# Ledger of designs, part 341: VHH binders against c4kar8

Target 1, 263 residues: c4kar8
Amino acid sequence: MAELSTPSPASPAPLDGGRGDELEKFTLRGARQILQLLQDLITHRGLITAHTGGGHSFMTAVLKVDEERGRVVLDPSPDPQANRRALAAPRLTCVTQLDGIRIQFPLVGLGEGQDKGRPALFAPLPAEMLRLQRREFYRLQVPLAHELSCLLKAEDLARKPVEVSARVIDIGAGGVAVVVPTGAAEFVIGGTLPACRLALPDGEPIELDLEVRNLNRQTQRNGTEQLRVGLRFAALPRAADTRIQRYIFKTERALNAKARGGL
Key: E = the ipSAE of ESMFold2; O = the ipSAE of OpenDDE; V2 = 0.75 times the mean of E and O plus 0.25 times the DockQ between their complexes.

## First folded at step 19 (VHH)

Design kf8 (framework vhh_vobarilizumab_d1; at its last look DockQ between E and O 0.61; V2 from the best seeds 0.67)
Fold by ESMFold2, look of step 19:
Structure kf8 (fold): chain B 263 residues (1-263), chain A 125 residues (1-125)
Amino acid sequence: as target 1 above (263 residues)
Amino acid sequence: EVQLVESGGGLVQPGGSLRLSCAASGFTFSYYAMAWYRQAPGKGRELVATITSGGSTSYADSVKGRFTISRDNAKNTLYLQMNSLRPEDTAVYYCARIEVWYHDRSGSTFEMDYWGQGTLVTVSS
């Protein structure tokens, strides 16, 4: 029989830059905060996925930080090509988790050399570090059977009001992503859609204001074009937030139970 | 205790040669990059040459082609062969251990953690 091969683990992906305003309140920019968080990663021996672009990544760790010189020292990859890609990349996006908290930070200006006779990678301290609890970054992929929809109060090309019923494809604490037919309305990144209605399976639709954060054109299996619209919740009332979190929790629990029972 | 002890300095006429040695102790010599620096009267210390653990070398422009850095890992000794000496080579020469080195797009960085006491080289007619 053929030798059993193990699958490679999926690399953690960086959070999308199109969520910049949503993530800003979780972004550390103070030098002391950054140094302490990097030191915590060293102390807990945190493994880091370093993304070099083009779908490439390698595993590393922070070996030490040097506040006086303003730099970090990283473990090089045993794969020389991974090191070459890292050195060539304009930015290294580091992603890791510390005790269930997601941490992400960029490194620029990577160099290669030795620290006390040992091979190492070197970079200036990151200018920022993202630190998120699960609630702050988790997005539930909405099961098709739930058919969640959001009524968007938008405008057409002539700036006339139009209502578009959009299917919700994912939902989190900070917003939703929806799909609409191309041309159903005009959406502008940074624009606001007041008084939209989010329909959850139980209860009355939730009235909420939405901000357009990203737009992506997509082609359906049959060749028709759809528009994926990333929307952020503006000023979400506590009662609405509670209902959304309850939906996410119940759905996630049900999906996890199905996965266990399906094995 | 890390110790670096230079020897081989002296008085030499222009065009002459000298060989400097640096005896290293208190650490695993073969793991570390090493450097020679010099300090002329009234000037700061300047890098003369480096050699990595694997034997790769670099030189200041002012000494290229005249000086050769080398190492003997079995004897824990660093060398500087200085040929075609000029009066401007007059300086105290220091052996140094490189704690950190790296190259990035901005250039090369060398950081020393231990220095010898120096050996005087005087080039004069």
Scores: ipSAE 0.629, ipTM 0.836, lowest interface PAE 0.8, mean pLDDT 87
Fold by OpenDDE, look of step 19:
Structure kf8 (fold): chain B 263 residues (1-263), chain A 125 residues (1-125)
Amino acid sequence: as target 1 above (263 residues)
Amino acid sequence: EVQLVESGGGLVQPGGSLRLSCAASGFTFSYYAMAWYRQAPGKGRELVATITSGGSTSYADSVKGRFTISRDNAKNTLYLQMNSLRPEDTAVYYCARIEVWYHDRSGSTFEMDYWGQGTLVTVSS
């Protein structure tokens, strides 16, 4: 009985930098964003495939982030040869997934050592992290005629609380995408915006908590830069969910009717 | 509670030898890298020697070839053998636990979290 070696799930190959322009939209370069994402990887105990080049990789995890010293601590491979390759590599390409989102980041300047008596790998914080969000949920593009807005309770660069009125550009069962002026607030992926207010056409605004899931800079046709913020509903009351679903359904129906020449 | 207790300090003549000991308790000694530091009168504390859990050692240039750091994991004890002592070696010597160490292409980094009370070494004629 030949034990069918279940093909080891093909370690997702690093995305080749060739599609450079498209990937830039998904690249995080903010120090706070990077730190938060790394912390999220720690919290979720995300397994990371670390590619050392030459087709070699090993499994690791982020164990610690030291913001003060600007370093990340990784779990070493149980394979000494893999660790040697990692240390010899000019660059380590780390690939992982968090909540269905592919995350890729480079580490350079890898070192070996110990943290509190445990063997570990050390690297400077990555300068950038790629986060590719797959849209799992259908999102309705909000018609321009529908002035959906979301009042975001956020913080500015000085961590001062600010309220930002954002236009909703798409909405789904799982969240909303909004646009805000660049510099209106500082958003951190994985951060929670508490007690936000979503304004629907059918009644009073819905108070809800929002989690920042994506950040994309967009240039408008007029040359103005805006920040698109993808927000997940963190805790949506049932009544609010029903209202949102009703709005989506009603709007979709209206759009479809219009597309069919009915209005 | 983590404790480090140095011993073996004293008065010695130039060219003499002395062996310092550091008794460690309150943690798994064999897992941690350890270090010796010294502080001369009116000077800052300086690194003298390090030893990893695996036994790899490093030394300050000022003591290289004269001092030897070693450890006995069974006894939870760190040692510093000091030979060919000089007046400039006069200092309070401290044992320290290394919380973090790492080596990269730029060199080695050591971060200490616990220190002993120190033992005085005086080299005088």
Scores: ipSAE 0.755, ipTM 0.891, lowest interface PAE 0.5, mean pLDDT 90
ESMFold2 (binder alone), look of step 19: mean pLDDT 82; pTM 0.807

Design kf9 (framework vhh_vobarilizumab_d1; at its last look DockQ between E and O 0.75; V2 from the best seeds 0.69)
Fold by OpenDDE, look of step 19:
Structure kf9 (fold): chain B 263 residues (1-263), chain A 125 residues (1-125)
Amino acid sequence: as target 1 above (263 residues)
Amino acid sequence: EVQLVESGGGLVQPGGSLRLSCAASGFTFSYYAMAWYRQAPGKGRELVATITDSGSTSYADSVKGRFTISRDNAKNTLYLQMNSLRPEDTAVYYCARVEVWYVDRSGSTYEFDYWGQGTLVTVSS
């Protein structure tokens, strides 16, 4: 009976900081909030994956928070090599989950020592902690082959109604990011685009209202300027949500299979 | 109850030697880093030496090369061998238990939770 070693669930990779603007709303910077969240991790005995870089990580936990001294105490790895890597790393990226919410925070200035006769790792309190609800934050990068599009009902500079066909570059349960030609329409952050149409490969376009959440100008390699628009689903029918979720799941599975050499 | 009891202090001539002892009780001595502090008359407390549970030692610059901190875990005893004593070494010497220590890129940090009553060392001609 070959014990099928259930592949240890791949420790979730740290979220790449490159999506900085979108993550800002989920980033806690308040000292009280950070302390509370760290205390919650202690209370719940949350296991933390600490990434040291180079694809290396170890399991740890917050043992203590010292507010007065501005430090956090972590459980060291039973592997001395992991601890050495942690201490040598300029930054430790800690990833955990509490109540289904992904939490990520950096630690810098790691030290090793002892707390009340017990080996421990020490770091200054994190300057920021990212708290992500899984449902809202996972965005699938849309494969170029899928050619997802969104028909945006917007206004031009003259406030004349215009329809803009936008390519969807990423999609999540909470919204889409699209690219449009510069000057195709005027977008206002916080503005609502009513009765837009999201085209999925599996059927008829989904009609939905979109809220503009982010605007980024991008210059392509060819020198062409494009506008990346982050859009939130303002009101998504249950049927539409199900279709979107199914698409994301199916696509992720396919991508993962391909990455594993299965396709 | 945690107890630290220093002994071995006394009067010594300049250039002389003295060995201080600290008897520890009420905790697992071998798990804790320990330290010696001193307080000269009219001065603040000064860290003299530290020793970790693993036996790693550190010394104040003022005593480096002259003083040696050691421990006997079987006897629950901390020692400070003091050689080449100078008048400026005159102080009350305290044994301390290290509650927290850590080393980072900026240096070493030590925090203490228990102290002995101290033993007086007087270096005089």
Scores: ipSAE 0.782, ipTM 0.907, lowest interface PAE 0.5, mean pLDDT 89
Fold by ESMFold2, look of step 19:
Structure kf9 (fold): chain B 263 residues (1-263), chain A 125 residues (1-125)
Amino acid sequence: as target 1 above (263 residues)
Amino acid sequence: EVQLVESGGGLVQPGGSLRLSCAASGFTFSYYAMAWYRQAPGKGRELVATITDSGSTSYADSVKGRFTISRDNAKNTLYLQMNSLRPEDTAVYYCARVEVWYVDRSGSTYEFDYWGQGTLVTVSS
């Protein structure tokens, strides 16, 4: 039990399947690349969370990879029920981290048996492995005190142009989430907001096109309705990307220092 | 050095019986699944029977009900009792140690890392 209450590096839940086409550029499909990454997991004894469906998962590790036979060997769970779920699942979704790099890959065709007299699970090599640096999946929750904002060039109900200053609540490599008062503008999922301006502390605002990805209505404690708008960056220049990553890194480091009582 | 030595082959009439033995040395016999396979002249190898470390067995359809695989972990010995022998059973029989086995949706996989020189079984009148 104490091992379960002592935090250690752990793999997060699988990424949302709706991001699959945007994640394609981070997907390894070459056999040599896949073998090398699996070998790195073996060498560093990377712990893997294997998701079997139905909200179930278990911890495992890659014990070996066999290039000639095109397969991987996994550590079985000490819980026989977890092994049975893994064998019954149409696919096993494996998630892990290696030095801040998120790794996710599917295994299909899982088998159970022995390797040199020891119990093991077997599967063909994965056809793909997702390899993301932290910057590619991480979303910083923006501290309220930073008052980070984004000027949205949108339209009202009558299709009249309006500018809305929206508070940024989270930010990552691919976009932001903002909040606006309900009724400040009309947003359409898939719609493009051209020439918006993201205000970061370290220079002039960044001019960028945003795509609306999701909308959620929220009620604040005082009864005020607001709209959460998920926005994707379009055509982000390298300099703008660098500024965003610098902001995230600096803010994250400052939050970590505060959590440890300051230095 | 891992060594597997088969014995007990010979000439037998159809309907007769033979008991094959395989003496194992150089490894912890009780940890490993073991197998018998056979090779008739001009043919590929056929897996005849397997037995796991825990004693679970499997058989080729062609020998079910006639052959029995067993093991004696105290003597490091694998056996194949062959009854109701047919001319089609004529082959060299090999004892093998299973390096890897597993069962998946495609069926069973068995991979061997050591085998003996074989013992000839001839069924003829």
Scores: ipSAE 0.546, ipTM 0.814, lowest interface PAE 1.1, mean pLDDT 87
ESMFold2 (binder alone), look of step 19: mean pLDDT 79; pTM 0.787

Design nf1 (framework vhh_7n9e_1; at its last look DockQ between E and O 0.53; V2 from the best seeds 0.64)
Fold by OpenDDE, look of step 19:
Structure nf1 (fold): chain B 263 residues (1-263), chain A 124 residues (1-124)
Amino acid sequence: as target 1 above (263 residues)
Amino acid sequence: DVQLVESGGGLVQAGGSLRLSCAASGFTFSSYAMYWGRQAPGKGREWVSGITPSGGSTAYASSVKGRFTISRDNAKNTLYLQMNNLKPEDTALYYCAREWPSFDEYLAEYFQHWGQGTQVTVSS
């Protein structure tokens, strides 16, 4: 009876040594810490972007942590195709934010089933969770009530100049993430969008150049597919930077006050 | 299944030129931005260039800007990289990709759709 040595799961390729070292200090590997953080995500109803690869993602949430079975329960996408992609993916990269701190964790071995009679996705507990406690990585989730927008100057599928008004979903010192309708414009990672206009609530739009840093086709909870575009501020005047920082600070304070029951 | 097959690599002298090709299949090529990356010996994979689905917009790494030109033929499902004025530091395995991980330093997405690559060697 030859014991079929189950091939040891291929150790994730070491992240490039220097950058890897910096991330290690932010990486949680303790079982208790991981469980606590997952529970915190549940408590706060944190929305999670689950990346399935190929430029695709969907919105999910941790519904439950099953400690006995050593698994996490996720909310499935309303899009069956997104769920299929998730199940077919060798790994999900989950990205979220809690208290302004970016959290990232991998899930491997995704399966589908039912939790209390409802469709659910299941995965073993993550072996590690990244909690980036750096100001530079902070992204403020823009409240829906603020209706921040960014006018993007891009090209359409016919290579004609087009202006797309994109909703800003998050903002940080280094850039914004926006959502655009699928097909509204073409983007390429590494591309520059010149003379865009970021609209803040406190005054005139800020003109700035934006660099495309990431592209994700995202299925929302309502089943709508949108393109999420991560944009870096390529050249930001000091005055604009100050305005952005002020907005972030003011908004964070307001959100925190509200969370404390003050508003 | 998504397939990407790179070709056109080889040995060239410094200052020379090469044209790489990537044949794509298994997906709607014209609907995706496409990318070139490279991996030098002992180094990680680096982004080289990108092109929009229509080919209307292109992007280049600073190290190759002005020397390399990315293009595509959607009718032939083929991506190209014209490389001029090649330098020894351009020596690498060149990959075609349908997606590129976020330049967000912390988003380590595993690339699922890379070709096997084509070797470019630039001699001094």
Scores: ipSAE 0.760, ipTM 0.918, lowest interface PAE 0.5, mean pLDDT 87
Fold by ESMFold2, look of step 19:
Structure nf1 (fold): chain B 263 residues (1-263), chain A 124 residues (1-124)
Amino acid sequence: as target 1 above (263 residues)
Amino acid sequence: DVQLVESGGGLVQAGGSLRLSCAASGFTFSSYAMYWGRQAPGKGREWVSGITPSGGSTAYASSVKGRFTISRDNAKNTLYLQMNNLKPEDTALYYCAREWPSFDEYLAEYFQHWGQGTQVTVSS
């Protein structure tokens, strides 16, 4: 039999980490706490990255919580392929941020259906959610108006050096996440990108070495696919670190003042 | 129906060499970065090496750099790991993967496209 001569589809294996014990103090398992946190995500219109595995993710949002049926309702992607991957995935790993706190939770048993006559994705409420309240996990969502970019020195698909101006979508004390057009360059988790340049609003760009920490083909809310690259700062000089921290602080204060004044 | 099949493991003396292979099917192999990981007895899975879709760039864990070489043959849909100067601490079940979880993710995740593994045992 052909089944016996070839292995079954690659079986997922748990990621082992000593961090599991440390993460327990950030883990919410109470039903009321989970419902309240999901409701807070809905209220703040939190942008959620849903990882479907295989190096893929899509952007979504929690539309509502159906407490009577014990379900969460997610916004489907305009890209049918992203929805098919989500429905085929044994698990979605959802990542977002609320009030400067990184939130993560798994969804299992995703199904499709309709909500108020519109297509929607459904899953049972998660059994747990992480609220990672540590400064090292914080990532400022960069306002589009700032037009932050990072010039990456990488290789293209033909193995030739290329410089790619990548838009910075978030920034924290330890790194940035950027998006690049598919096909512009190749990356691998664990790889290094020397002598990249981060352009902050005030002053000359910062030259820094970056390490690729995550990599996924991300389907945006409009259905287009981009390559999202999570990058860690290698050893930063104190002056560069200070400039980055000041940018984050100033931008946080400006966003908080705008939100309050916009109420 | 993504499938990854590792081979080439076995028992080897310390200081020796092995070449692992990973046969891939069910997806466009040349479009994905590929990875080797390993799991020692009673331990979690450790990232070992990665390679870009074209094969132009590689990355290695510090524990294997200079001793292991990752490569790929996109025409044959095959990923390789040449392992030289093997040490007893390299003893593990070695897996190839089409994805690697973010180093920054903290929820338990499964690799959806992960091979069954091939055992490497390094004796003293």
Scores: ipSAE 0.583, ipTM 0.863, lowest interface PAE 1.6, mean pLDDT 84
ESMFold2 (binder alone), look of step 19: mean pLDDT 81; pTM 0.817

Design nf10 (framework vhh_7n9e_1; at its last look DockQ between E and O 0.48; V2 from the best seeds 0.60)
Fold by OpenDDE, look of step 19:
Structure nf10 (fold): chain B 263 residues (1-263), chain A 124 residues (1-124)
Amino acid sequence: as target 1 above (263 residues)
Amino acid sequence: DVQLVESGGGLVQAGGSLRLSCAASGFTFSSYAMYWGRQAPGKGREWVSGITSSGGSTAYASSVKGRFTISRDNAKNTLYLQMNNLKPEDTALYYCAREWPSFDEYLADYFQHWGQGTQVTVSS
């Protein structure tokens, strides 16, 4: 009776080799570490952007870690189409931030079901989680109370110049992420948006050139679809950089103080 | 299902020209920005060019700027890449894509809508 050696599940293809080495130091593969990080996400109610591919994403959260079953429970999208995309995707890429540190992890084998009578998405625990502890990857989530906006100079579908006021959702030393209404303007990854204006609370808007780095159609928790645009500062004057850094620092301090019960 | 079929590649001498085409089907072509990428032997995939859905705005990698021109015909569901003044370093498999992984290097592995590619070989 020859024991049919169950083929060991194919190790996920290593992240492409070159910059991969630098990422290894930030990659968690320990089961305990992964569980702890997922639990931390739950504790902090961290919002997760789940990328389903094709430039689509939705907002979710880790609701529960089921250690016994070796699975994570996610909050489904209010958009049934987003959930269908997620379930059809061979891989879900989850991106979030905890304490300013970007966290990224893949989920495979998504299924739908119910958790305590509520609709939920289920996936096996991730085999690895990336925790990017680098300053250059830091992005401050802009508090809702802060009305940071960026006036984007772009073109509409008719190729006419248009100015779009976009809400800034996160900001870092290297750029901003903004949300725009779907159809407000056309964007292309790698494109440059010249003479845009970033409005900070501390003074006059900063004029700067922006490079489009990513585009995602995002379904919000309220069911509204928006275009999330990741923008890099193409050329940032030193004075502007200083202002941005000051804002980030000040805001972080305030947020931390509040979290400690000081405000 | 999204289908992208690249064509127009071949062998060309340095300084020569090629025009690549990408036939798109399975989605509303005119609603999406489109991209060209390439992969040289032993190298990773490289972004080459992008064009907005309307064709009003274009972007180019620094390595191809001034030599390559991306265009599209939405009525024909076709993306084009005119390549002029080709160099040996342009030798690669060229791909058409409906989406490009964010230049956020960490998301690069998750985009699935690439064609089979068309081989461009530039001889010295």
Scores: ipSAE 0.767, ipTM 0.918, lowest interface PAE 0.5, mean pLDDT 86
Fold by ESMFold2, look of step 19:
Structure nf10 (fold): chain B 263 residues (1-263), chain A 124 residues (1-124)
Amino acid sequence: as target 1 above (263 residues)
Amino acid sequence: DVQLVESGGGLVQAGGSLRLSCAASGFTFSSYAMYWGRQAPGKGREWVSGITSSGGSTAYASSVKGRFTISRDNAKNTLYLQMNNLKPEDTALYYCAREWPSFDEYLADYFQHWGQGTQVTVSS
């Protein structure tokens, strides 16, 4: 029996991982479109989360676009380990928002160097950028004052059933993101959590099944670590969907009114 | 260094079974959820299955649920995939991984800390 050798790290690949044709219409592949979007990120001083794999990421920004050399210039991390991981990674997955719209793009071939005498990271321009301008991708950042929570029915490290009250960080038409103390429960991407309860300010909590879509370890300013869990609503009944949309709409309206009235 | 080494692949007739193994070293295996993925020629990488660090919860792609079983032995630092009732559509390079990109946010074809893979070929 022969085993296939390890594939070499490769050139840029398209965004994949279950993406259907629906995401194609949000994918920018034109060089001029990509340059303009990157310039917009520079102008708005957008902070970017650059994922290096293994549950690690670092905050960065596009400092400039070198159109002549076909490169983007990125701000290095103050954490030397983050920079080493980035340089060793065959691909960085960059995630950010611009004017409330989610932006994702890959960078491959990352290298280090100097820009105007300062350390910097360089990569070829991405071959594509995903600009997710659609209602189901919108996520409202939940005000802390609302104390929105979701009761998760999961298992602890000893494989015993546990109920964890998790704070909801953001909410959209298709799901929520929550934070859980590390070690309170175990999760796996693709896993389902049946009969969870989402507590909205109005009415009884919504009972729903949740699917784990992402997991990130996050160290807070006080040094404690927590787990950020991205959860998709499974088979959401129309009535529950309506209540979620109403909450999002009312909260957005209230936040906009406060911004206007505070000026 | 993190190492993940898959084995147990091969050529099998449709309806047959294979058991894949993934030997892990260079990290605390019992602290990580683990995953199996696969890649057929000319296609993107596909998530197949995942298991929590304790082994208490598992997840499967709909295409393999009921036919495949993921398991782990934390004392032996080994991840397994029992594959039953194999179909020609299951033909792929199978690999284990210590992480999986977000299904929504971080859709990358590359997995840091993944194995070289073991080939499974199912003939009809």
Scores: ipSAE 0.520, ipTM 0.831, lowest interface PAE 1.9, mean pLDDT 82
ESMFold2 (binder alone), look of step 19: mean pLDDT 81; pTM 0.815

